# Miniprotein binders against Glycine-N-acyltransferase-like protein 3 (Glyatl3): the designs that were tried, part 23

Target 1, 290 residues: Glycine-N-acyltransferase-like protein 3 (Glyatl3), of Mus musculus (Mouse) (e9q5l8)
Amino acid sequence: MLVLKCSTKLFILENMLKSHFPESLKVYGAVMNINRGNPFQKEVVLDSWPNFKVIITRREREAETDNLDHYTNAYAVFYKDIRAYQQLLEEHDVINWDQVFQIQGLQSELYAASKAVAKARLLDLDINLASFKAVHFSPVSSVPDHSFLTGPTPRLTYLSVSDADLLNRTWSRGGNQQCLRYLANLIACFPSVCVRDEKGNPVSWGITDQFATMCHGYTLPDHRRKGYSRLVALTLARKLQSRGFPSQGNVLDDNLASINLLKSVQAEFLPCRFHRLILTPAAFSRQAHL
Short names: E, the ipSAE of ESMFold2; O, the ipSAE of OpenDDE; V2, 0.75 times the mean of E and O plus 0.25 times the DockQ between their complexes.

## First folded at step 12 (miniprotein)

Design G8a (from G7b, 77 letters changed; at its last look DockQ between E and O 0.01; V2 from the best seeds 0.00; counts 0 for: pae E 14.3 > 1.5, placed apart)
Fold by ESMFold2, look of step 12:
Structure G8a (fold): chain B 290 residues (1-290), chain A 81 residues (1-81)
Amino acid sequence: as target 1 above (290 residues)
Amino acid sequence: GSKVLVVIEGSDPEKLEKAFLEIFRLAEELDGIVWVIIKNGKVYIVVRGLPEDAKEKLAEKVKEIAEKYGLKVEIEIEDKS
């Protein structure tokens, strides 16, 4: 196991990961953020350097302070060899298995391999798998096009941390203290776009996460069908592209509104899927039901 | 790099939540990079990237916010000694 700390090697790695798109996109986003102030206090773990076969980004152990915060406690994985992934996790303490956490990536064997590792380590875990279409925005014009709006161009800005409560209340996986803290940290650390009404209240928005993934696109029900979701998505993509980020995202197969939006802006549906595993130790599940 | 650590504590979860969101907004207005940790009934707010005068301004206003919500507060500022 190797924790890659040298800033020169980390910038070399960032460039090397580009040759492995799309599969490396989540690790790439994490590494980009590590190299740009490291606001989520993450680190890179490899099997070897420079001839790596597996890369895992993780939270620094000193930063892991809440074993229930599976939003923040997330591992991104890229592998050239699935056996190297399994071996690294079996033979070393790369993952803190004594918490609720996520493993994510863009490669199809991730779930089966991670489950096999848990079995080999004799761990009693509940593993919840979600699978998404993976998307990337085509290059967007530097000149805004607002012709798709049904009315005047609205006030367009970014989210403030004080808006985190609204995001927490409107997100399907939200509504708890860990999620509120997580969303506040995302807003504070990463790009966002927000349409506000005349009183300054958010009515449509999108953010990016610790993996530079475009996420949490939402428009309040009373403000829908005005073109705001499209405006937000294109504006955020343009912002990310101008900063050298890949402007990538995920969408559930049954989220027809988002899929139709992505098609309407000619987003590229990638030849891979996003896989998100949420891993819960059985001790946490039993304790919650006692 | 220099940082400001703010720790707030109180018995009312709603007041605690409102206070840390105000502190976040304040730190953002001062161009700080903000991180939150919640542990053992305390909220830890780490702010990085502030110039020296902004760290003092943050500390003063954070004390006002804590008083407003009836919260206990501790503030630690790293100096460049």
Scores: ipSAE 0.000, ipTM 0.261, lowest interface PAE 14.3, mean pLDDT 86
Fold by OpenDDE base, look of step 12:
Structure G8a (fold): chain B 290 residues (1-290), chain A 81 residues (1-81)
Amino acid sequence: as target 1 above (290 residues)
Amino acid sequence: GSKVLVVIEGSDPEKLEKAFLEIFRLAEELDGIVWVIIKNGKVYIVVRGLPEDAKEKLAEKVKEIAEKYGLKVEIEIEDKS
């Protein structure tokens, strides 16, 4: 195991990962954030340098941790060789197996490999596996046209940390204290977009996560069908792109509304799928809200 | 929305895993969204986004897979209310 701390090497790594799109996009997003002030206190673990076969991004061990917070305890993985990934994962100091955590990536063998290592280590883990369509936005050259909006021109702002509660209540993956804290951190650390009503209340929003992914977007029911979701998505994508980030997202196959939105903005559906594993040690199985 | 709930159970973890993976692949081939929870020797599989005809087909194939591996299976099809 190597922890890559050298800023020059991290910059080189960022460039190297571009040649492995789209499968490296999650790790790429994380590395970009690490290289840009590292507000989320992440680090890069490799099997070797410069000719790595596997790369894992993780929360720094010195960072504040909540054993129940799989949102923050999140690893992104890219591998050139699945065996190299397994070998790296077998090292004792790579993954914290004593927490609720998630592993995510754009490669299908993540589950089998992770499960095999867990089995080999005789770990009693619950595993939640989900697969998503992965999407990438084409470069947005101009400010999104407001002509498709119905009604007055919306005020586009950022989310504030005080808005985290509303997000936590409306996000399908939210509804717990860990998620609330996580969302507050995302808002504080990373780009967001918010449409506000005349009273200043959020009515539509989008956020980005520690992997530079547009991970959540929502429009309040009373404000749907006005084009806000499209505006939010395009604006957020443009913000990412203006900073050199890829504009990437994930969508569930059954989320027709989001799929239609993505099609309407000519988002590219990637050939690879987004895979997310949430691993829960048996000791936390009763306490973890999945 | 309409979903298929599958619960498979067995004493052999390897058979359980093989069955799960086959079901998972089948559901994906049918353009379903698959959510899987592995807990306490049981595998819970939720498949959403399937057309009605595909739900029945999935259910039938799941039974075949369960039988192939000697697993207990429970299947519930929830219709769009």
Scores: ipSAE 0.105, ipTM 0.609, lowest interface PAE 2.1, mean pLDDT 89
ESMFold2 (binder alone), look of step 12: mean pLDDT 80; pTM 0.754

Design G8b (from G7c, 78 letters changed; at its last look DockQ between E and O 0.02; V2 from the best seeds 0.00; counts 0 for: pae E 16.8 > 1.5, placed apart)
Fold by ESMFold2, look of step 12:
Structure G8b (fold): chain B 290 residues (1-290), chain A 81 residues (1-81)
Amino acid sequence: as target 1 above (290 residues)
Amino acid sequence: GSKVLVVIEGSDPEKLEKAFFEIFRLAEELDGRVWVIIKNGKVYIRVKGLPEDAKEKLAEKVKEIAEKYGLKVEIEIEDKS
């Protein structure tokens, strides 16, 4: 087990991960953010260097201050060899199993392997899997095209931390205090795009997370059918691309509106799926907000 | 800009790593963008976006680094794009 702290090695790793797209995208986004101020206080764990077979990003243990905040306390995983992933987790203290947390990755064996590790370690925990289509935006022109709007051109801005309550109420996984703090931190640390009405209220938006993933694209019901979701998605993708970040996201198979939007902008549906595991120790069952 | 492909190989992981760090630093000082692949005991380093006068300079310094650490090296200087 190696915790990679050297800034030179971390920049080398960032470049190495590009050769493993799409499967390395979540780890790549985390490493990019580590190399750019590390606002989520994360670190990189490897089995070996430079010939790694497993890479995991995790929060530094001193940053884990809320055992119920699985949004913030999330691990991104990339492996070249599933057995090496299992061995690393079985033989070392890579994961803090005494919290509610997430494991995220773009490889199909992630759930089965993580479940096998939990069993081998005799852990009493619940594992909830969500699986998503993975998507990558095509390059976006530097000259905006507003021809798809069906009304006046809206004012494009960004979100402020005070908008986090609205995002918490509208996000399908939101509505709790951990998510509220998480969303406030995402807005403070990472790019966003927001359409506001004449009074300054948010009506359509998109954010990025700790893995540089475009997420929580939303338009208030009364403001739909005006092209705002398309404008927000393209503007955020361009903003990420101009900063050298991947413009990638996830969508559930049954979210037909988002899938149709992604098709309309010719986004690439990647040849892999996104997997998100939420792991809840039995000791937290009375306190669970899931 | 110009691009350079470097392949280094050696049996000593510590020397290979040190050479890699020096090459990476040099490529960045010359405004190059670096891509890396590591496989089968070899390190493949692709540097893109070099200024026109920088690719030969990088190649010369890479040869010096490889000799310092006793590594095998292959260098290819490629045209734009």
Scores: ipSAE 0.000, ipTM 0.188, lowest interface PAE 16.8, mean pLDDT 85
Fold by OpenDDE base, look of step 12:
Structure G8b (fold): chain B 290 residues (1-290), chain A 81 residues (1-81)
Amino acid sequence: as target 1 above (290 residues)
Amino acid sequence: GSKVLVVIEGSDPEKLEKAFFEIFRLAEELDGRVWVIIKNGKVYIRVKGLPEDAKEKLAEKVKEIAEKYGLKVEIEIEDKS
């Protein structure tokens, strides 16, 4: 195990990961954020340098940690060799197996390999797997045109940390204190877009996570079908692109509304899928809100 | 509170977009709260919460950005009355 702390090497790594798109996109997004002030206190773990076979991004050990917060306790993985991933995962102190955490990646073997290691280590943990369509936005050449909007001219802003409660209540993965803190951190650290009403209340929004992924977008029911979701998605994608980030997102196969939205904005559906594992140690099984 | 209103206008939507995002980023870097309205081919950017010394800096940089992209720009600084 190597923890890559050298800024020069981290910049080199960022460039190296570009040659492994799309599978490296999650790790790439994380590394980009690390290289840009590291507001989310993440670090890079490798098997070797410079010819790594596996890379894992993780929360720094020195960072404040909640054992129940799998949102923050999140690892992104990219591997050139699945065996190298398993070997790295078997090493001591690579993964904190004593927390609720998640592993994310864009490679299909991630689940099987992670489960195999957990089993080999005789760890009593639950693994929840979710698979998503992965999408990428091409560089958007057009100014956000409000011509497609129906209704009053929206005010485009970013989210405030004070808006985190609303997001926590409306996000399907929210509704707990860990998520509330996580959302507040995302808003504070990373790009967001918010459409506000005349009173300044959020009516549609999008956020990005520690992997530079557009991880959540929502429009209040009373404000749907006005084009706000499209506006938010495009604006957020452009904001990421303007900063040199890829604009990437994920969507569930059954989320037809979001899929149709993504198609309407000509988002590219990637050949790889997004895989998210949430690992819950038995000790936390009763307390973890999944 | 003190506000900076920026209005940028241009015929090239790509240039207008680039300018917008540069201005937006700059305002955020200066700890400003940014509101944007796009109407009739114009982009209205309102920035609130800027330190007094940051307002002038923002205005100057906005002019530079507008010039860079060949955009018309209007800047209004409203001081706390």
Scores: ipSAE 0.024, ipTM 0.297, lowest interface PAE 5.8, mean pLDDT 88
ESMFold2 (binder alone), look of step 12: mean pLDDT 75; pTM 0.693

Design G8c (from G7b, 78 letters changed; at its last look DockQ between E and O 0.02; V2 from the best seeds 0.00; counts 0 for: pae E 14.3 > 1.5, pTM E .798 < .8, placed apart)
Fold by OpenDDE base, look of step 12:
Structure G8c (fold): chain B 290 residues (1-290), chain A 81 residues (1-81)
Amino acid sequence: as target 1 above (290 residues)
Amino acid sequence: GSKVLVVIEGSDPEKLEKAFFEIFRLAEELDGIVYVIIKNGKVYIRVRGLPEDAKEKLAEKVKEIAEKYGLKVEIEIEDKS
């Protein structure tokens, strides 16, 4: 195991990962954020340098940690060799197996390999797997035209940390204190877009996560079908692009509304899928479901 | 509260977009609260919560950005009376 701390090497790594798109996009987004002030206190773990076979991004050990917060306790993985990934995962102190955490990646073998290692280590873990369509936005060449909007002229802003409660209540993955803290941190650290009403209340929004992914977008029910979701998506994508980030997202196969939205904005559906594993140690099983 | 109002206008939507995002980023870096309205080839940007010294800096940089992209720009600074 190598922890890559050298800024020069981290910059080189960022460039190296470009040649492995799209499968490296999650790790790439994380590394980009690490190289840009590292507001989320992440680090890079490798098997070797410069010819790595596997790369894992993780929260720094020195960072404040909640054992129940799988949102923050998130690893992104890219591997050139699945065996190298398993080998690295078997090493001590690569993954904190004593927390609720998630592993993310854009490679299909990620689940099987991770499960195999957990089994080999005789760990009593619940592994929840979700698979998504992965999407990438082409460079947005124009300001989102408000002509498609119906209703009052929207006010485009960014989210405030004070808005995190609303997001936590409306996000399908939210509704707990860990998520609230996580969302507040995302808003503080990373790009967001918010449509506000005349009173300044959020009515539609999008956020980005520690992997530079557009991870959540929502429009309040009373404000749907006005084009806000499209506006938010395009604005957020362009905001990422303006900062040199790829604009990437994920969507569930059954989320027809979002799929149609993505098609309408000519988002590219990637050949790889996004895989998210949430691993829950048996000791936390009762607490994590609360 | 003190506000900076920026209106940028241009026929090239790409230039207008680039300028908008540069201004938006700048305003965020200055810890401003940004409101944007896009209408009829014009971008209206309102920035609130800026320190006094930051308002002038923002205005100057906005002019530079507008010039860079060949856009018409109007800037109004409202001081807390």
Scores: ipSAE 0.091, ipTM 0.523, lowest interface PAE 2.1, mean pLDDT 89
Fold by ESMFold2, look of step 12:
Parts: structure tokens; C-alpha cells; sequence
Structure G8c (fold): chain B 290 residues (1-290), chain A 81 residues (1-81)
């Protein structure tokens, strides 16, 4: 196990990961953020350098302050050899298994391999798998084109931390205290785009997460069908692209509104899927009705 | 902008890393976008988006960096960017 601390090696790694797109995108996004102030206090774990077969990004252990906050305590994984991934996790304390956490990646064997590691370590975990279409925005012109709007161009701003409650109430993954704090931290640390009404209240928005993934694109019901979702998505993608970030996203197969939006902006649907595992130790299992 | 492909090779991994970092800084200073691949002890560095007047300057400085660290270097300039 090697934990990369050297800024030179981390920049080399960032560039090496580009050659493994799309499968490396989640790790790449995390490494980019590590190299740009590291606002989420993450670190990189490898099996070897420079000829790595496995890369895992994780929170620094001292930063893990809430064992229920699986949003923040998320691991991104890229492997060239699934057996090397399993071996790294079996032989070392790469993962803090005493919390509710996530494992994320763009490779299909991730779930089976992670489950096998948990079994080999004699852990009793509930593992919830969600699988998504993976997308990447095509290059967006630096010259804005607002012809798709049904009315005047609204004022574009960014979100503030005080907007996190609204995002928490409207996000399919939200509605709890851990997610509220997570969203506040995303807003504070990473790019966002927001359309506001005349009173300054958010009506359409999009954010970026710790993996440089565009997420939580949303328009309030009474403000839909004005072109706001498209305006927000393109503006955020342009902002990311101008800073050299990938403009990537993930969408559930049954989220037809988001899929239609992505098609309308000619986003590229990648030849791989995004896999998100939420791992819950038996001691942390919750039941809403007891 | 033109693409420049740089391949450096040597037996000392620390010297390879230092040379790569200097080349990366130089390319970034010239507004280039850097991609790197490491395979079989060689470091392949592709630089895209360079201003036309920067590609020869990059190539000359890369040769100086490779000599400084005792590395083998190959440079190819592509015009179909």
C-alpha cells in the first residue's frame, strides 16, 4: 500500500488518468480536487508507483468525523486488474469499515469484488448497489447561446450555503442531516450555477461534487419549461471545461426528464456505467418504521 | 494549436519524474494541455493546444531538460491538432 503525498507525483497521476477515461473519471475528478486545494481532505492510495494497477481515493482518517455520513465518506476506485483491487483491500486497512460509506466507480466488477473483500474480512454488511448511465458533455462554446429560452435571459448566479436546505429537500438522495451538511460543503467548495427569482430564491440550479461530477440539476415545478435546466447545465459545463475539469454526470435509467435534457444538449452517453455502493454495517442498519 | 509528442526514457525514475515535472510546468506556462502515459520505462507526454509560436520553443527546451537529466528524448510535432 502506498499513500501518495508528493505533489509532483499527484500531478503526474492526474495526467496519467486521462489515458484511462472513461473508467478512471471518478478517481480523476477526486485527484483534480486534491491538486487544487484539497477542500474535501482526501488522499490517494495505490498498490505501486508508477506502474499502479489500483487507485483508490479516500477521506483522510482524521477527517472522518461522522460514521453515518456516507455522502462525504466515499471512496472512488479505478483498477487495471480486479484481483489487484481485491488484494489491496484484503491485505491493508485501506477502507474504514466501521462506518456507513460509499464505494464508487465506472467498472462493472466493482460490486462483486467489493462484496468478496467484505466476506474475506468476515464483515456483515448491507451493500446497496445503484447503477447509472454515465455521461460526458461535449465541448461547450465559450460564446453563450440563449436562443432556447422561452423568455428573457434570467440572471445567473451561484448557490450560497444558506440554499443547502432547499437542495436537501429536493434531492432524491436527501432529506437528512448528513446530506444537509454534505450539500452545504459542496456549495462552499465546488462550482455551482443558480437561477434566482425576483426575491433572490433559487428556482433552478446545478452543483458539482467531490469527484467533479455535475449533480442535483433541478428546476422547481412552477419554473419548468422555460429552458432553465438547459441553461444551468450548459453554464455549469462551460465553467468546468474552462477550468480543465471533465464535465461528467450520472443519471438513473428511469429519470426520463434528465435523460431528455442530456440528449437535448447532445451529451455523450459513455460505453460504461456508474456504480455506487452504499455499505452499511449491521450495527448501523436503520428502519424508518420502528 | 499544434500537438507535440515527447517521449523521455532513462533508468532513474527520480530523474524521469523531475524531467516530466519541468516539461509539464513549461507546457503549462505556454498554455498547453498535458497528457501523459507511462509504459515500459518510457514517459509519453502529449501537449495540445499550444500557440503556433510555442511549439518550437517547447521542443528546444524539452531537449535541454532531457540533457540536464541524462535522458533519451524523442519529439514529434503534429499539425492536424
Amino acid sequence: as target 1 above (290 residues)
Amino acid sequence: GSKVLVVIEGSDPEKLEKAFFEIFRLAEELDGIVYVIIKNGKVYIRVRGLPEDAKEKLAEKVKEIAEKYGLKVEIEIEDKS
Scores: ipSAE 0.000, ipTM 0.230, lowest interface PAE 14.3, mean pLDDT 85
ESMFold2 (binder alone), look of step 12: mean pLDDT 77; pTM 0.717

Design G8d (from G7b, 78 letters changed; at its last look DockQ between E and O 0.01; V2 from the best seeds 0.00; counts 0 for: pae E 14.7 > 1.5, placed apart)
Fold by OpenDDE base, look of step 12:
Structure G8d (fold): chain B 290 residues (1-290), chain A 81 residues (1-81)
Amino acid sequence: as target 1 above (290 residues)
Amino acid sequence: GSKVLVVIEGSDPEKLMKAFLEIFRLAEELDGIVWVIIKNGKVYIRVRGLPEDAKEKLAEKVKEIAEKYGLKVEIEIEDKS
């Protein structure tokens, strides 16, 4: 295991990862954020340098941690060799197996490999797997036409940390204190877009996460079909692109509304899928049911 | 309240969006409240809540941005009567 701390090497790594698109995009986004002030206190773990076979981004050990916060306790993985990933995962202190955490990546074997290591370590943990369509926005995407905006002119702003509660209540993955804190951190650290009503209340928004992914977008029910979701998505994508980030997102296969939106803006559906594993040690599984 | 109304127009949606984002960022930096409509190759931007001295600065920079991207621009400054 190598922890890559050298700024020059981290910059080189960022460039190296470009040659492994699209599978490296999650790690790439994380590394980009690390190289740009590292507001989310992440680090890079490798098997070797410069010819790495596997790369894992993780929260720094010195960072404040909540053992129940899988949102923050998130690893991104890219591997050239699946065996190298397994080997690295088996090493001591690569992954904190005593927390609720998630592993993210754009490679299909990620689940099987991670599960195999967990079993080999005789770890009693639950693994929740979700698979998504991965999407990339073209830099040349059309400006959203608001010809459909029935109603008052939208106020376009960014999110405030004070808006995190609303996001937590409306996000399908939210509704807990860990998520609230996580969302507040995302808003503070990373780009967001928010459409507000005349009173200044958020009515549509999009956020980006520690992997530079457009991880959540939502429009309040009363404000749907006004083109806000399209505006938010495109504005956020362009904001990422203007900063040199790829504009990437994920969508569930059954989310037809979002899929249709993405198609309407000519978003590219990547050949790889986004995989998210949430690993819950048995010790914490009992607390989540209390 | 005092408002700056900006209309930028261009046939290239990429240039139009880039210009919009720069203007948007500028307005945010100036603590402005931004309202945006995008329609028919035009972007309508209304900025409110700007200090009086910031309005002119915004207008000047908007002209520069429009020129940079080869866009038509119209700017109207409404003062509090």
Scores: ipSAE 0.006, ipTM 0.225, lowest interface PAE 10.3, mean pLDDT 88
Fold by ESMFold2, look of step 12:
Structure G8d (fold): chain B 290 residues (1-290), chain A 81 residues (1-81)
Amino acid sequence: as target 1 above (290 residues)
Amino acid sequence: GSKVLVVIEGSDPEKLMKAFLEIFRLAEELDGIVWVIIKNGKVYIRVRGLPEDAKEKLAEKVKEIAEKYGLKVEIEIEDKS
């Protein structure tokens, strides 16, 4: 493996990844954040430079402080050659297999290839696959249009770290200490949008993660059907686009409400799927995560 | 393999990056091994492992790319491999 540390090479890589959209989007988001202060202490590994055939973004080893935190311990992958991916993944110290972690990407062979390597290493681990539609927002006008709201324009702002507990309680992936810390870090490091009531309490929001993915769009049940989810989604997309980030996200096939929202804002459904693998060594049996 | 050394320079970072990306894609198509340094407003591009006739093709196309983006370019073809 080669660990790409030079800021000049990382900037060049960021631009090279654009020519591989959509499949490179998760790696691209990670590299963008690495090049912009690296708040999640991530690094890039690849097979060769600049003529790479595979890229894996990972947490710096010194930053891996919780072997149960699969939210933070997440590897984004892009490959031009599936066998190069398998070969890199098999190398010593590319992946920390002794933790609960994620592998994610936008390419169809990711699960099968990763599972094959785990079996070849004789690893006793559970691999949970989730597969999503991948989406990208069309360019959003710099002039806001609030005509879709059913009432007056609400107080629109961003999340505070103190809001992390509410996000942890409302996220389908949440409800545990690792996720609470993860959400606090996402709010502290990355763009968010929040609709607040007159008392300042969050009622609708969206965040971005370490891969620049728009995630955890949510509106409290008592505040639904007012146009808040659309307002949040468009505002976050505009914020990302104004900063040069891709405005991309994932949606489960059965989340019809989110799919309908995305269609209503003319989001582009990409010709690829998002795949997320959560890998759990057999020694880690837990009930507290869900 | 033959070596080609390219230095490009310009005042517009976006044009400089676009030119580099075109040169890199071209070198990739020719199976060249690329090494890049950026310093003092210049991009130094070393391409190694090229077939003999590919280094002349690369040099010709690099001149075209530099002209397209209005960049200064210096090209050196090394005969040692």
Scores: ipSAE 0.000, ipTM 0.246, lowest interface PAE 14.7, mean pLDDT 86
ESMFold2 (binder alone), look of step 12: mean pLDDT 79; pTM 0.740

Design Z1 (from U1k with F32Y V72I; at its last look DockQ between E and O 0.43; V2 from the best seeds 0.00; counts 0 for: pae O 4.8 > 1.5)
Fold by OpenDDE base, look of step 12:
Structure Z1 (fold): chain B 290 residues (1-290), chain A 80 residues (1-80)
Amino acid sequence: as target 1 above (290 residues)
Amino acid sequence: SEPVEVYVVLPKGTEYIFEVSPEMSVREVLEYIAEFLGLDPSKFRLTFDGEPLPLDQPLSDLGIEPGAELRIERKESDEK
């Protein structure tokens, strides 16, 4: 195991990962954020340098405060060799197996390999797998097009940390204290877009996560079908692109509304899928909100 | 100084609300807005009451008060 701390090497790594798109996109997004002030206190673990076979991004152990917070306790993985991934995962102190955490990646073998390691280590944990369509936005025009909007002129801004409660209540993955803290941290650390009403209340929004992924977008029911979701998505994508980030997202196969939205903005559906594993040790099974 | 909210209106009427420091130059404000919008700041200008704002002056020196409406416009050279 190598922990890559050298800024020069981390910059080189960022460039190296571009040649492995799209499968490296999650790790790439994480590394980009690490290289840009590292507001989320992440680090890079490798099997070797410079010719790595596997890379894992993780939260720094010193920054870890809640063993129940799988949102924050999230690893992104990219591997050139699945065996190398398993070998790295078997090493001590790579993964904290004594917490609720998630592993994310864009490679299909991630689940089977992770499960095999867990089994080999005789770990008593539950693994929840979710698979998504992965999407990438093409370069968004620099000219804002609002012709598709209906209703009053929207006021666009960014989210405030004070808005995290609303997001936590409306996000399908939210509704707990861990998520609330996580969302507040995302808003503080990473780009967001928010449509506000005349009173300044959020009515539509989008956020990005520690992997530079547009991980959540929502429009309040009373404000739907006005084009806000499209506006938010395009604005957020443009904001990411202007900073050199890829604009990437994920969508469930059964989320037809979001799929249709993504098609309407001509988002590219990637050939790889997004895989999210949530691993829950037996000790936390009664306490973890998944 | 405490941040002030400024309203930036796009040509198509969409309004953006930004919190900026009164001590920020017009250039800094423009760059901040441009970054948010994914625009090339070199192609745009900020206007107040129909007049272009000078780039190298702070908002405070220009009498830009909280709640002021600024407009972002393409530079004339790029409209042709």
Scores: ipSAE 0.025, ipTM 0.329, lowest interface PAE 4.8, mean pLDDT 88
Fold by ESMFold2, look of step 12:
Structure Z1 (fold): chain B 290 residues (1-290), chain A 80 residues (1-80)
Amino acid sequence: as target 1 above (290 residues)
Amino acid sequence: SEPVEVYVVLPKGTEYIFEVSPEMSVREVLEYIAEFLGLDPSKFRLTFDGEPLPLDQPLSDLGIEPGAELRIERKESDEK
């Protein structure tokens, strides 16, 4: 097990990961953020260097201060060899299993392998799998167009940390204090795009997360059908592309509105799926009921 | 030093409204808008009433009022 801290090796790794797209995209996004100020206090774990077979990005142990914050405490995984992934997790202290956390990646065996490791370690935990279409934006033109806009001239800005409450209330997995803090941190650390009304209230927005994933795209019901969600998505994608980031995202199969938006901007649906595991030790479930 | 809204017109005529501070230099405004839109600020300039704005002066010194229409346009050459 290696924890890769050398800035030179981390930049070499960033470049090496490009040859493994799309499967390496979540790890690649985390590594890019690590190399650009590391605002989420993450680190890279490998089986070997330079001939790695598995890469895991994780929060630095000092940063894991809330065992219930499974939004922030998320591991991104890329493997060339699923057995190397299993072996790394079985033989080393890579994962803090004594918390509620996430494992995510773009490879189909991630769930089965992670579950097998938990079983081999005799861990009593629940693993909730969610599976998504994975998407990537094509290169966006050098100048944004708005021929599709039908409302007032958009007031473009970034989200502010004070807007996190609105995002927390409108997100299906939101509505709690851990999520509120998580969203505030995403807004503070990573790119966002927001359209505001005349009173300064957000009416349409999108953000990026610790893996450089475009996420949380939303337009208030009373402000739909004006082209704002398309404007937000294209502007955020362009911003990421100008900084050399992949402009990638996830969408649930049943989110037809978002799928139609993505088709309308000619986004590429990747030949792989996004897998998100939320792992909850039984002790935390009993804690909630006792 | 209350913020002011300005219209920013892109080369193809697209308009957006941005909130900026009058104390910001033209350079700071250009960098903010260009980076927000994913443009390389070194390749663009701001003009007002057809005239390039001086980069090192704050908007307040240039008579830029709320609702002013600024144009962001591509430089043809910025070094030789």
Scores: ipSAE 0.538, ipTM 0.818, lowest interface PAE 1.4, mean pLDDT 89
ESMFold2 (binder alone), look of step 12: mean pLDDT 80; pTM 0.752

